# VHH binders against Uncharacterized isomerase mll1393: the designs that were tried, part 34

Target 1, 302 residues: Uncharacterized isomerase mll1393, of Mesorhizobium japonicum (q98kn6)
Amino acid sequence: MQTRNYLLYDVFTTERLAGNPLAVVLDCKGLDTIAMQAIAREFNLSETVFVLPPDNPKHKNRIRIFTPDYEMPFAGHPTVGSAIALAELAGESGAGIFVLEENIGPVRCAVSRHDGAAFAEFDLAKLPEPLQLEADPQAIGAALGLAPHEIGFENHRVAFWSAGVPYVTIPVANLEAAGRIRLDNQAWSELAPRKSEWAFASPYVYCRETVNHESAFHVRMIVPGTPSYEDPATGSAAAAFAGAIMHFDAPTDGISQLWIEQGLEMGRPSRIRLELTVQGGKLASARIGGHAVKVADGKLFI
Below, E stands for the ipSAE of ESMFold2; O stands for the ipSAE of OpenDDE; V2 stands for 0.75 times the mean of E and O plus 0.25 times the DockQ between their complexes.

## First folded at step 23 (VHH; framework vhh_8h63_2)

Design ee2 (from aa5 with T28K; at its last read DockQ between E and O 0.89; V2 from the best seeds 0.84)
Fold by ESMFold2, last read:
Structure ee2 (fold): chain B 302 residues (1-302), chain A 121 residues (1-121)
Amino acid sequence: as target 1 above (302 residues)
Amino acid sequence: ELQLVESGGGLVQAGGSLTVSCAASGFKFSRYAMGWSRQAPGKERELVAGISSGGSTYYADTVKGRFTISRDNAKNTLYLQMNSLKPEDTAMYYCARDNYGRYDYPKFDYWGQGTQVTVSG
C-alpha cells in the first residue's frame, strides 16, 4: 500500500469551477492498469491522468489517460492540463517546451504565460479532413429543434470533418439559435454519420456571434444519448472544426489564433485557442491550447 | 416503444450447445449496436458479446471461441450461439441495445427481460 498525491485542475479556463475538470495523479510507477481504471472510476470525471516516468529520458513524463470506463490513447484537455500541472510543480517560469509520452505517441507541448496565467498548447497529430455527409442539412437542423433559416450563416454550411475524431459541424444563425438547440436522439440516430462502428458522430454547433468579444466563435457539443450531456470544452472537435474554418473562411497565409468559447449554456465557461498556420492557401499545421487552473489537491491511500 | 424480447433459454448439459435469440422492435434495428449481457445469481451483470451496426464483434474473454453473436437486420433479430457450455455460463441472458450511439466501444444501456440459461453438470 502507498499514498499518491493528486491534483485537480480546471482546463480551458482561468477561473476555478469552470472549464473541463481533470484529475492528475502523481508518481504512478507501480500502479497497474486495473488500479488506474478503478481510480478513474472513483474520480468519475471526464478523464483522469496518471503521471509516470518517461521511457525516453529526454521527455518530461509519460501520461496515461482514463475515462471512468476505459483508457484513451490521447485526449486534448488532459494533455493541456497535464502540461500546465507538471510545469507548475517544477516551479518553471517563462516559456518551456517538452514532450509528454502518450499512448498515441510523443506529444510536444509548449507551456507559457498568457494574460498572466499558465497556458499550454500542442500540435495536432493529424490535420482535419472533410468527410462525406449524406444527411440533409434541414433534417439535421430539425434534429436540433431548429428551423431551416436558423441553419447556416454567411457561406458556412453543415459539414463533416475529422482530425481523428469526426464531428458534424453545424453553423447556426446566432446565439439565440445556439441557445435553443435540443438534440432529438431518435432523429439523430436515424440520420447521423458514424464516428466509428460503435458510435454516432456528435453535433458540433457553432455561430459567429459570441458572448465574449475576444472569441471568434461560440460553440456547443452535445453527446448523443440519454441522459442529456453537453461537453464543456472539446479539443478534438476544435481540431476537426479547423477544417470547416479553412474551407469556409479561407484565411490568408500566415498564423491565425482564434479563441473558441464553449460550455456557456451548460454552466462551465471554457475557452479553447485554435492556432492555424496557413501556407499556399492550405493548412500546414494547427495547435490546440488553453489555460488551466489548480482547484484542489489531496492524497489517495492506495 | 422499444422492445427487446429474448427466447431460446433452457436447461443444457455441460458441453452442450444452445442458441438464444432476441426479437427487437420500436427502433431502426440496423442503426444500433446490439449485445448480450448475463447475470448469474449473486453476481453483477456482465457484457458477454456485442455486435456493431456494421457487423464487427466483441466477446468477453470468458466466452471467446465458444460463443458467436450474429444479427439479421431483415428480421430485426439478434442471436447468440453458445457452444461448449460450462456450469459457469448459467445466468439470465439479456438482449441489449446501445444508447443512441453514445459510446465508442461496446456498451449497452437498454435491456430486455432476459431468458434463463442453466447448465448442469
Scores: ipSAE 0.784, ipTM 0.905, lowest interface PAE 0.6, mean pLDDT 93
Fold by OpenDDE, last read:
Structure ee2 (fold): chain B 302 residues (1-302), chain A 121 residues (1-121)
Amino acid sequence: as target 1 above (302 residues)
Amino acid sequence: ELQLVESGGGLVQAGGSLTVSCAASGFKFSRYAMGWSRQAPGKERELVAGISSGGSTYYADTVKGRFTISRDNAKNTLYLQMNSLKPEDTAMYYCARDNYGRYDYPKFDYWGQGTQVTVSG
C-alpha cells in the first residue's frame, strides 16, 4: 500500500460546488493503467486526472485522463483544472505558460490570476467546421419541448458544428424557453445526426439573453439518454459554437472574448471564456479558458 | 413501450451451432445500436457482441471468430449466430439496446428477458 495525495477542483467556476468536478491524483509514477482506471471508478467523477513526470523535461507534466469507464485522449476541463492545480502547487502566482503532455500530444497552457482567482486557457487544436444537418429544425425544437416560434433569434438558426466533437447548435428565443427544455430521448434518437459510429450528437442550446450581464450567451448541453444528464460546462461544445458565432454574428477583425454561462438550470453554474481571433473575416484561432477552485485535498491509500 | 423478446435458445452439444434471435418493438430499430449480453450462473453479465446502426460490429475476445452478430432492420430483428459452442458459453443470453446513443462505444442499458443457451460437454 502506497500513499498518494489527491486534489479536488471545481472547474469553470470561482465558486465551490459549482462547475465541473475534477479529481487530480499526484505522483502517479508506478501506477499502471488498470490501477488508474480502478481509482477513477472509485472517485466516480466525470474525469480523474493522474499526474506523471513529463517525458520531455521542458514540459510541466504528463497527465492521463480517465472517466470511470475508459481513458480519454483529451478533455477541456481536465486540462484547465490540471493546469491551475499544477501552477498552484508550484507556487506560481503570476502569469505563466507551460506544456502539459496528454495522449493527443503536448498542450500549451496559459495560467494567470485575476482578482485572486486562478485562470487557465488553451488553444483549440482544431477550428470549428460546419456539418450537414438533415433533420428538420422544427422537429429538433419539438424534441426539446419548444414551439416553432421559440427556435431562433435574430438571424441565428439551428446548425451542426464540429471542432472535433460535433454538436447540434440550437438557438432559442430567450431564457424562459431555455429553462423549459426537456429532451425527448426517443424523438431525438429519430432525428439527431451522429457524432460517432455509436453515438448521437448532443444538443447545445443557446440564447442571447443571459442571467449574468457579463455573459454573452446562456447555454445548455444535454446528453441524450437515461437518466437525464446535463453538463455544467462543455469546452468541446464551446469550441464548436465558435463556428456558429462566426457564421451568424460575423465579428469584426481582431480579438474578442466572450463569456458563456452554463449549468445554471442543472444547479452547477459555470462560465467558459471563448476567445476568438478573427482575420480577414475568418476565424484564425480560438481559445477556451476558465477558472478553477480547489474544494478538497486528501490522501489515497492504495 | 420498448420490448426486446429473445428466442432460439436451447440445449446443444459442444462444437455445435445455434442461432438466437431478438424481436424488437416500441422504437425505431434502425436508429439504435444493438447487442447481445450473457450471464452465466454465479458470474456477472458480460457483453458478447454489438452492432451499430451503421453495421459496425464488436465482439468480446472470448467469442471472436465463433459468433456473428447481425441485424435485419426491415424485420426489426437482431441475430446472434453461435458456432463452435463450448460448455463455457452456457448462459442466459440477453438482447440489448443502447441508451439513446449516449455512448461512443458499444454499451447497452436495456435488455430483454433472455433466452437460455446450454452447451453440454
Scores: ipSAE 0.855, ipTM 0.951, lowest interface PAE 0.5, mean pLDDT 96
ESMFold2, look of step 23: ipSAE 0.750; ipTM 0.901
ESMFold2 (binder alone), look of step 23: mean pLDDT 85; pTM 0.856
OpenDDE, look of step 23: ipSAE 0.660; ipTM 0.874
ESMFold2, fold request of step 24: ipSAE 0.761, 0.720, 0.769; ipTM 0.900, 0.888, 0.903
ESMFold2 (binder alone), fold request of step 24: mean pLDDT 84, 84, 84; pTM 0.850, 0.848, 0.846
OpenDDE, fold request of step 24: ipSAE 0.852, 0.188, 0.850; ipTM 0.950, 0.630, 0.948
ESMFold2, last read: ipSAE 0.687, 0.765; ipTM 0.870, 0.902
ESMFold2 (binder alone), last read: mean pLDDT 83, 84, 84; pTM 0.848, 0.848, 0.847
OpenDDE, last read: ipSAE 0.850, 0.837; ipTM 0.948, 0.943

Design ee3 (from dd1 with S56T; at its last fold request DockQ between E and O 0.95; V2 from the best seeds 0.84)
Fold by OpenDDE, fold request of step 24:
Structure ee3 (fold): chain B 302 residues (1-302), chain A 121 residues (1-121)
Amino acid sequence: as target 1 above (302 residues)
Amino acid sequence: ELQLVESGGGLVQAGGSLTVSCAASGFTFSRYAMGWSRQAPGKERELVAGISSGGTTYYADTVKGRFTISRDNAKNTLYLQMNSLKPEDTAMYYCARDNYGRYDYPRFDYWGQGTQVTVSG
């Protein structure tokens, strides 16, 4: 039995007990995959990160990301949370750039402080692309319990985007409509496109009206299934959503930063910063970032 | 209402073959991933095989090469062909449906009543 330190962070938030919870287990050299999976199940959080020495000494660390059920090659809030955790452990108080090794490959992370709060961001590995949506937008709205007139705002329409993980992006009229949505799983299963061979794409509902005036969009991501649950913050969806923004809003050339508020209705408010670099009317690059705050630390005796 | 009704179980000698079937109703069968799980006495239920709506298959290591999962969407029927059966395969076999496409991997949260498969050594 060895003693290992672990950290608990809430990611995409500056407030404890908000955003996405994350466990970070340190010094995981010597743990095999079976043990890591078991530990992840023990924590029973959406993701648990296991920190290892890097394969390349020029990189910061190797991290492995586990859900309670399986290992992931990459995830947004684990990357952001780990970057911040590791920077804080190193006593880094200023802005810095380093590489985290993940199953997907090396991920460049930038860590900084904004008004005293730790912030991390990473570049999207894949830019968003549009996918074909066969379903009737009105039927999609109905599956969420919305009337036809509540679907869409301005020129925004229901669409299907992927930056690696596909999402059905669903614009709704306002906060009231967004707050009233209830996913009918049966109806959704009849019309939803696939995001993988095994899974339906999730609805990513958004409106321009926001609770926080600093936020550009208010969003909800509902994972199909029973019991239904909502994600506090979804980096992969934000990445896909960049496509919708480019298509419908057509931002001017330059760098724009958009804050996306999420998780308000489900009680774990979060904010994701989406940074878009637009050149020649096209998305040249994008970044996802956010804050994270440590909420606990402890020791594993495993 | 979702219904999964298994059939085809029985007693078979070691080395023998058996096919179990599942009649599905109450949902659009072709849109869902389906699977088979089994539970032996005193053991936890384990996933045996899965098949996506697109026909991608998964098998547990213990049955890989011996079992074949298939589906007939026109008949709303799921099949499990079991060859080279072993006493260790003795279990209640459950037809399973996924949880409305929630998972990116073979995982099932809805089951039928099961059909008993007994392999004599």
Scores: ipSAE 0.852, ipTM 0.949, lowest interface PAE 0.5, mean pLDDT 96
Fold by ESMFold2, fold request of step 24:
Structure ee3 (fold): chain B 302 residues (1-302), chain A 121 residues (1-121)
Amino acid sequence: as target 1 above (302 residues)
Amino acid sequence: ELQLVESGGGLVQAGGSLTVSCAASGFTFSRYAMGWSRQAPGKERELVAGISSGGTTYYADTVKGRFTISRDNAKNTLYLQMNSLKPEDTAMYYCARDNYGRYDYPRFDYWGQGTQVTVSG
């Protein structure tokens, strides 16, 4: 029997028992893929990270990211959570820039302190691009249990965006409308664009009215299917949403930092920071970031 | 109401062939990924084959090269052509549908009643 230490972090939050949970398994050299997958299934969190020595000695570490069912090449909250966890283990929670090697490639992470807590961010590898959406906005509203006048605000309209994983971005009138959505899976299956050969794109519902005064938007992301599942914090959707923000709000040149609140209705309040760098009226680069907090640690007897 | 009705099972000699089919109703067939699972007596159900809405296929290693999944969207019908059958292929075969496109890999959460395939020595 071999023991391995693990850490449990809540990501996109400064508060324990909120945000998107992440397990980080340390010292994973010698652990094969079958074992990693089995451990990820045991934790049964959205993702589990396995920390390995880097291939390039100039890099901090290599990480592998697993859902309970398969390995991912990259994911947002695992990257943020891992960056913070590794910096804190090394006594670097206050500042640092380093590279995590992920299956998608090297990811440059910046760890700092923001509002008295550890914060990490990384550059988007792909900027958001618009996709064609055939569905009628009225039908989309009906699939969410909303009336036609509750879809949209200002000049914001339903759209389809991707910065790697595509999402249907759905503006709704206000917090009251956002709070009433309930996804009709059969209706959604009739109109949803696909994100892959196997899956429909998920609705990403947003409004300008917010619960927290520091937030720019309130959002909800519901995964199609049964039983109902709402994600506490969705970094890939925030990345896609940057496209909608650029298109509809058209921010002026310069750097903007926007907080996006998510997970409030499902009971795990979360905050994602989206940084936009705009040049010549176009998005030149973007970053996804957030806080994370240690919840627990322990040992696996495996 | 979602319905998946399998047919075409039966007794076949080892080395033989059999085609099972599944009539689907209560949903827009062409929008969903579909698949076949099987369960031998005393064993857990296992995924045998899957086919996406666009026709991309997946096969378990134990049946690859011997089984062919196909779909006819006009008839709302799913097929599994099984060749070079072995006694180990004896199982109840279930037609399956994905969970409203939830998973970005072949996984199916809705099942029919099954059709028995028995392969004798």
Scores: ipSAE 0.770, ipTM 0.910, lowest interface PAE 0.7, mean pLDDT 93
ESMFold2, look of step 23: ipSAE 0.734; ipTM 0.890
ESMFold2 (binder alone), look of step 23: mean pLDDT 83; pTM 0.843
OpenDDE, look of step 23: ipSAE 0.639; ipTM 0.866
ESMFold2, fold request of step 24: ipSAE 0.764, 0.726; ipTM 0.904, 0.896
ESMFold2 (binder alone), fold request of step 24: mean pLDDT 83, 82, 83; pTM 0.842, 0.835, 0.835
OpenDDE, fold request of step 24: ipSAE 0.849, 0.000; ipTM 0.949, 0.225

Design ee4 (from dd1 with S30N; at its last fold request DockQ between E and O 0.87; V2 from the best seeds 0.80)
Fold by ESMFold2, fold request of step 24:
Structure ee4 (fold): chain B 302 residues (1-302), chain A 121 residues (1-121)
Amino acid sequence: as target 1 above (302 residues)
Amino acid sequence: ELQLVESGGGLVQAGGSLTVSCAASGFTFNRYAMGWSRQAPGKERELVAGISSGGSTYYADTVKGRFTISRDNAKNTLYLQMNSLKPEDTAMYYCARDNYGRYDYPRFDYWGQGTQVTVSG
């Protein structure tokens, strides 16, 4: 019987018991896909990461990312959490820039200390693009339990964006409106665009008013279906949201960094940093980043 | 309000064919992925086939090449055509609907009462 060490991290937070939880299983050479899937099922977290030796010796590691039900080619908080976890295992000299091999391809990660805590970021592989939305904004508001005047602020309007995974980006008037949303699944099923042949796109609700002074936006992401589920921190949605920011706010050329707060209503406060590089009024590149903190470690007997 | 009513089950000889149907009501049929699962005595329920709202299909390895799932959105009806039936296909067959588009893969959380298919041999 083999044993394998694992780590538990909370990602997109400097505080334990906040952010988006991640299990990181170390030294996974020799585990097959069926075993990895079973272990991910056992943890029953949003994702579990399996750390493997790299194929290219110049790279840090290969990682494989599993939900309880299937393997993903790439995911945001697992990449941030893994980068930080692996850097901390290597000690002080493990910080810096390195590559994690993921099923989508090599992912360049930068790990550093930011405000006294471990921070990691990576470049978006795909920049956000607009998608056509047929649904009436007032119907979308009603599906969230909001009145028409509570949808929108300034020049921001309901839109549909993707940087790989599409989201319906829904501006709402303020924190009070954001706090009252309740997704009507039947109404949503009638009007939502699809993110795939099997699934509807999720609503990504945002407003300019924030709880944390440092934040640029307050957001919520609710997954359609029963029982109700709200994600603490959604990197792919922040990536899509960069498109809405570019379109509606039209930030000036240069590099800017925006903190996006999420998860406050569901009880796991999280912060995602979105870095935008703008050239000639267009998005040239973008990065997703955040902190992570170790919560626990242990051994698996498998 | 949601209703999934299966019909068309029965006794059929090995090598034979049978079509089961599911009449759906209480929701906008063409917006949802639909599927068929089966449960043999003493065994766990297994997903047999799925069809997305746009018509893409999924089949379990045990039935691939022998079973065909289809839907008629005008009649709110789901079908499973079963050919080359084997005794091991004997099971209660359940019509199923997805969970408001939650999963980005074939998975169905709403079930009918089922229709029995018995293959003698």
Scores: ipSAE 0.808, ipTM 0.917, lowest interface PAE 0.6, mean pLDDT 93
Fold by OpenDDE, fold request of step 24:
Structure ee4 (fold): chain B 302 residues (1-302), chain A 121 residues (1-121)
Amino acid sequence: as target 1 above (302 residues)
Amino acid sequence: ELQLVESGGGLVQAGGSLTVSCAASGFTFNRYAMGWSRQAPGKERELVAGISSGGSTYYADTVKGRFTISRDNAKNTLYLQMNSLKPEDTAMYYCARDNYGRYDYPRFDYWGQGTQVTVSG
């Protein structure tokens, strides 16, 4: 039996018991995939990260990301959370840049402190692109329990965007409308586009009205299925959403930082920072970032 | 009302072949991934095969190369062709509907009543 340390973080938040929970298992050299999968199932969190030595000594670490059911090549909050966890373990209190090796490849991470809170961000590997939406926007709204007049604000309309993972971006009139949505799985399955051979794209609902005045958007992401569930913070969706922002808001050239509040209705409030670099009216690059806070630490006896 | 009705089960000798089918109704069949699960006595239900709405297939390692899943959307029917059957394949076989496309692999949330497949050694 070997003893390994683990850490629990809440990601995309500065508050414990909010945002996305994450388990980080340290010193995982010698664990095989079967063991990692079993441990991830034991933790029963959306994702568990296993930290390994890097293949390239110039990189910080290799990390492998597991859901309770399968290994992921990449995920936003595991990357952000791991970056912060590793920086804190190293006693790094200042701004730093390092590379995490993931199944998707090397991921460049920047870790810093903002008002004393740890912050990490990474560059989007893929910029958002528009996809064709065949479904009637009103039907999409109806699948969420919204009336036609509650769909859209300003010039924002229902759209379909992907920065690697496709999302149906659904603007709604206000917080009240956003707060009332209920996903009809059957209705959604009848009209939703696919994000893969097996999976429907998820709805990413957003409005301009926010609870926090510092937030640019209030959003909800609902994962279809029985039971459906809501994600506290969805980095991949924020990445896709950058496309919608560019299309409908047409930000001026320069760097803009937008905070996206999520998970409020479901009881785990979070904030994702989306940074857009716009050049010549086009999105040149984008970053996803957020805070993370350690909730617990312990030992695994496996 | 959603219904999945399996048929075609029976007794077959080891090395033999059998095709089970599933008649689906009460939902838009061609929008859903479908699949088969099986459960042997005293064992947990396990995924056997899945087929996406687009025709992509997934097989458990234990049946890969021997079983073939297919669908006829015009008939709202799912099939499982089982070849080179083994006694270990003895189980109740359930037709199943995918869980609203949540995952990138077949995962079911609704099953039929099942059809018994028995393979004699």
Scores: ipSAE 0.755, ipTM 0.907, lowest interface PAE 0.6, mean pLDDT 95
ESMFold2, look of step 23: ipSAE 0.760; ipTM 0.902
ESMFold2 (binder alone), look of step 23: mean pLDDT 83; pTM 0.847
OpenDDE, look of step 23: ipSAE 0.591; ipTM 0.854
ESMFold2, fold request of step 24: ipSAE 0.761, 0.801; ipTM 0.902, 0.914
ESMFold2 (binder alone), fold request of step 24: mean pLDDT 83, 83, 82; pTM 0.839, 0.840, 0.835
OpenDDE, fold request of step 24: ipSAE 0.582, 0.000; ipTM 0.818, 0.205

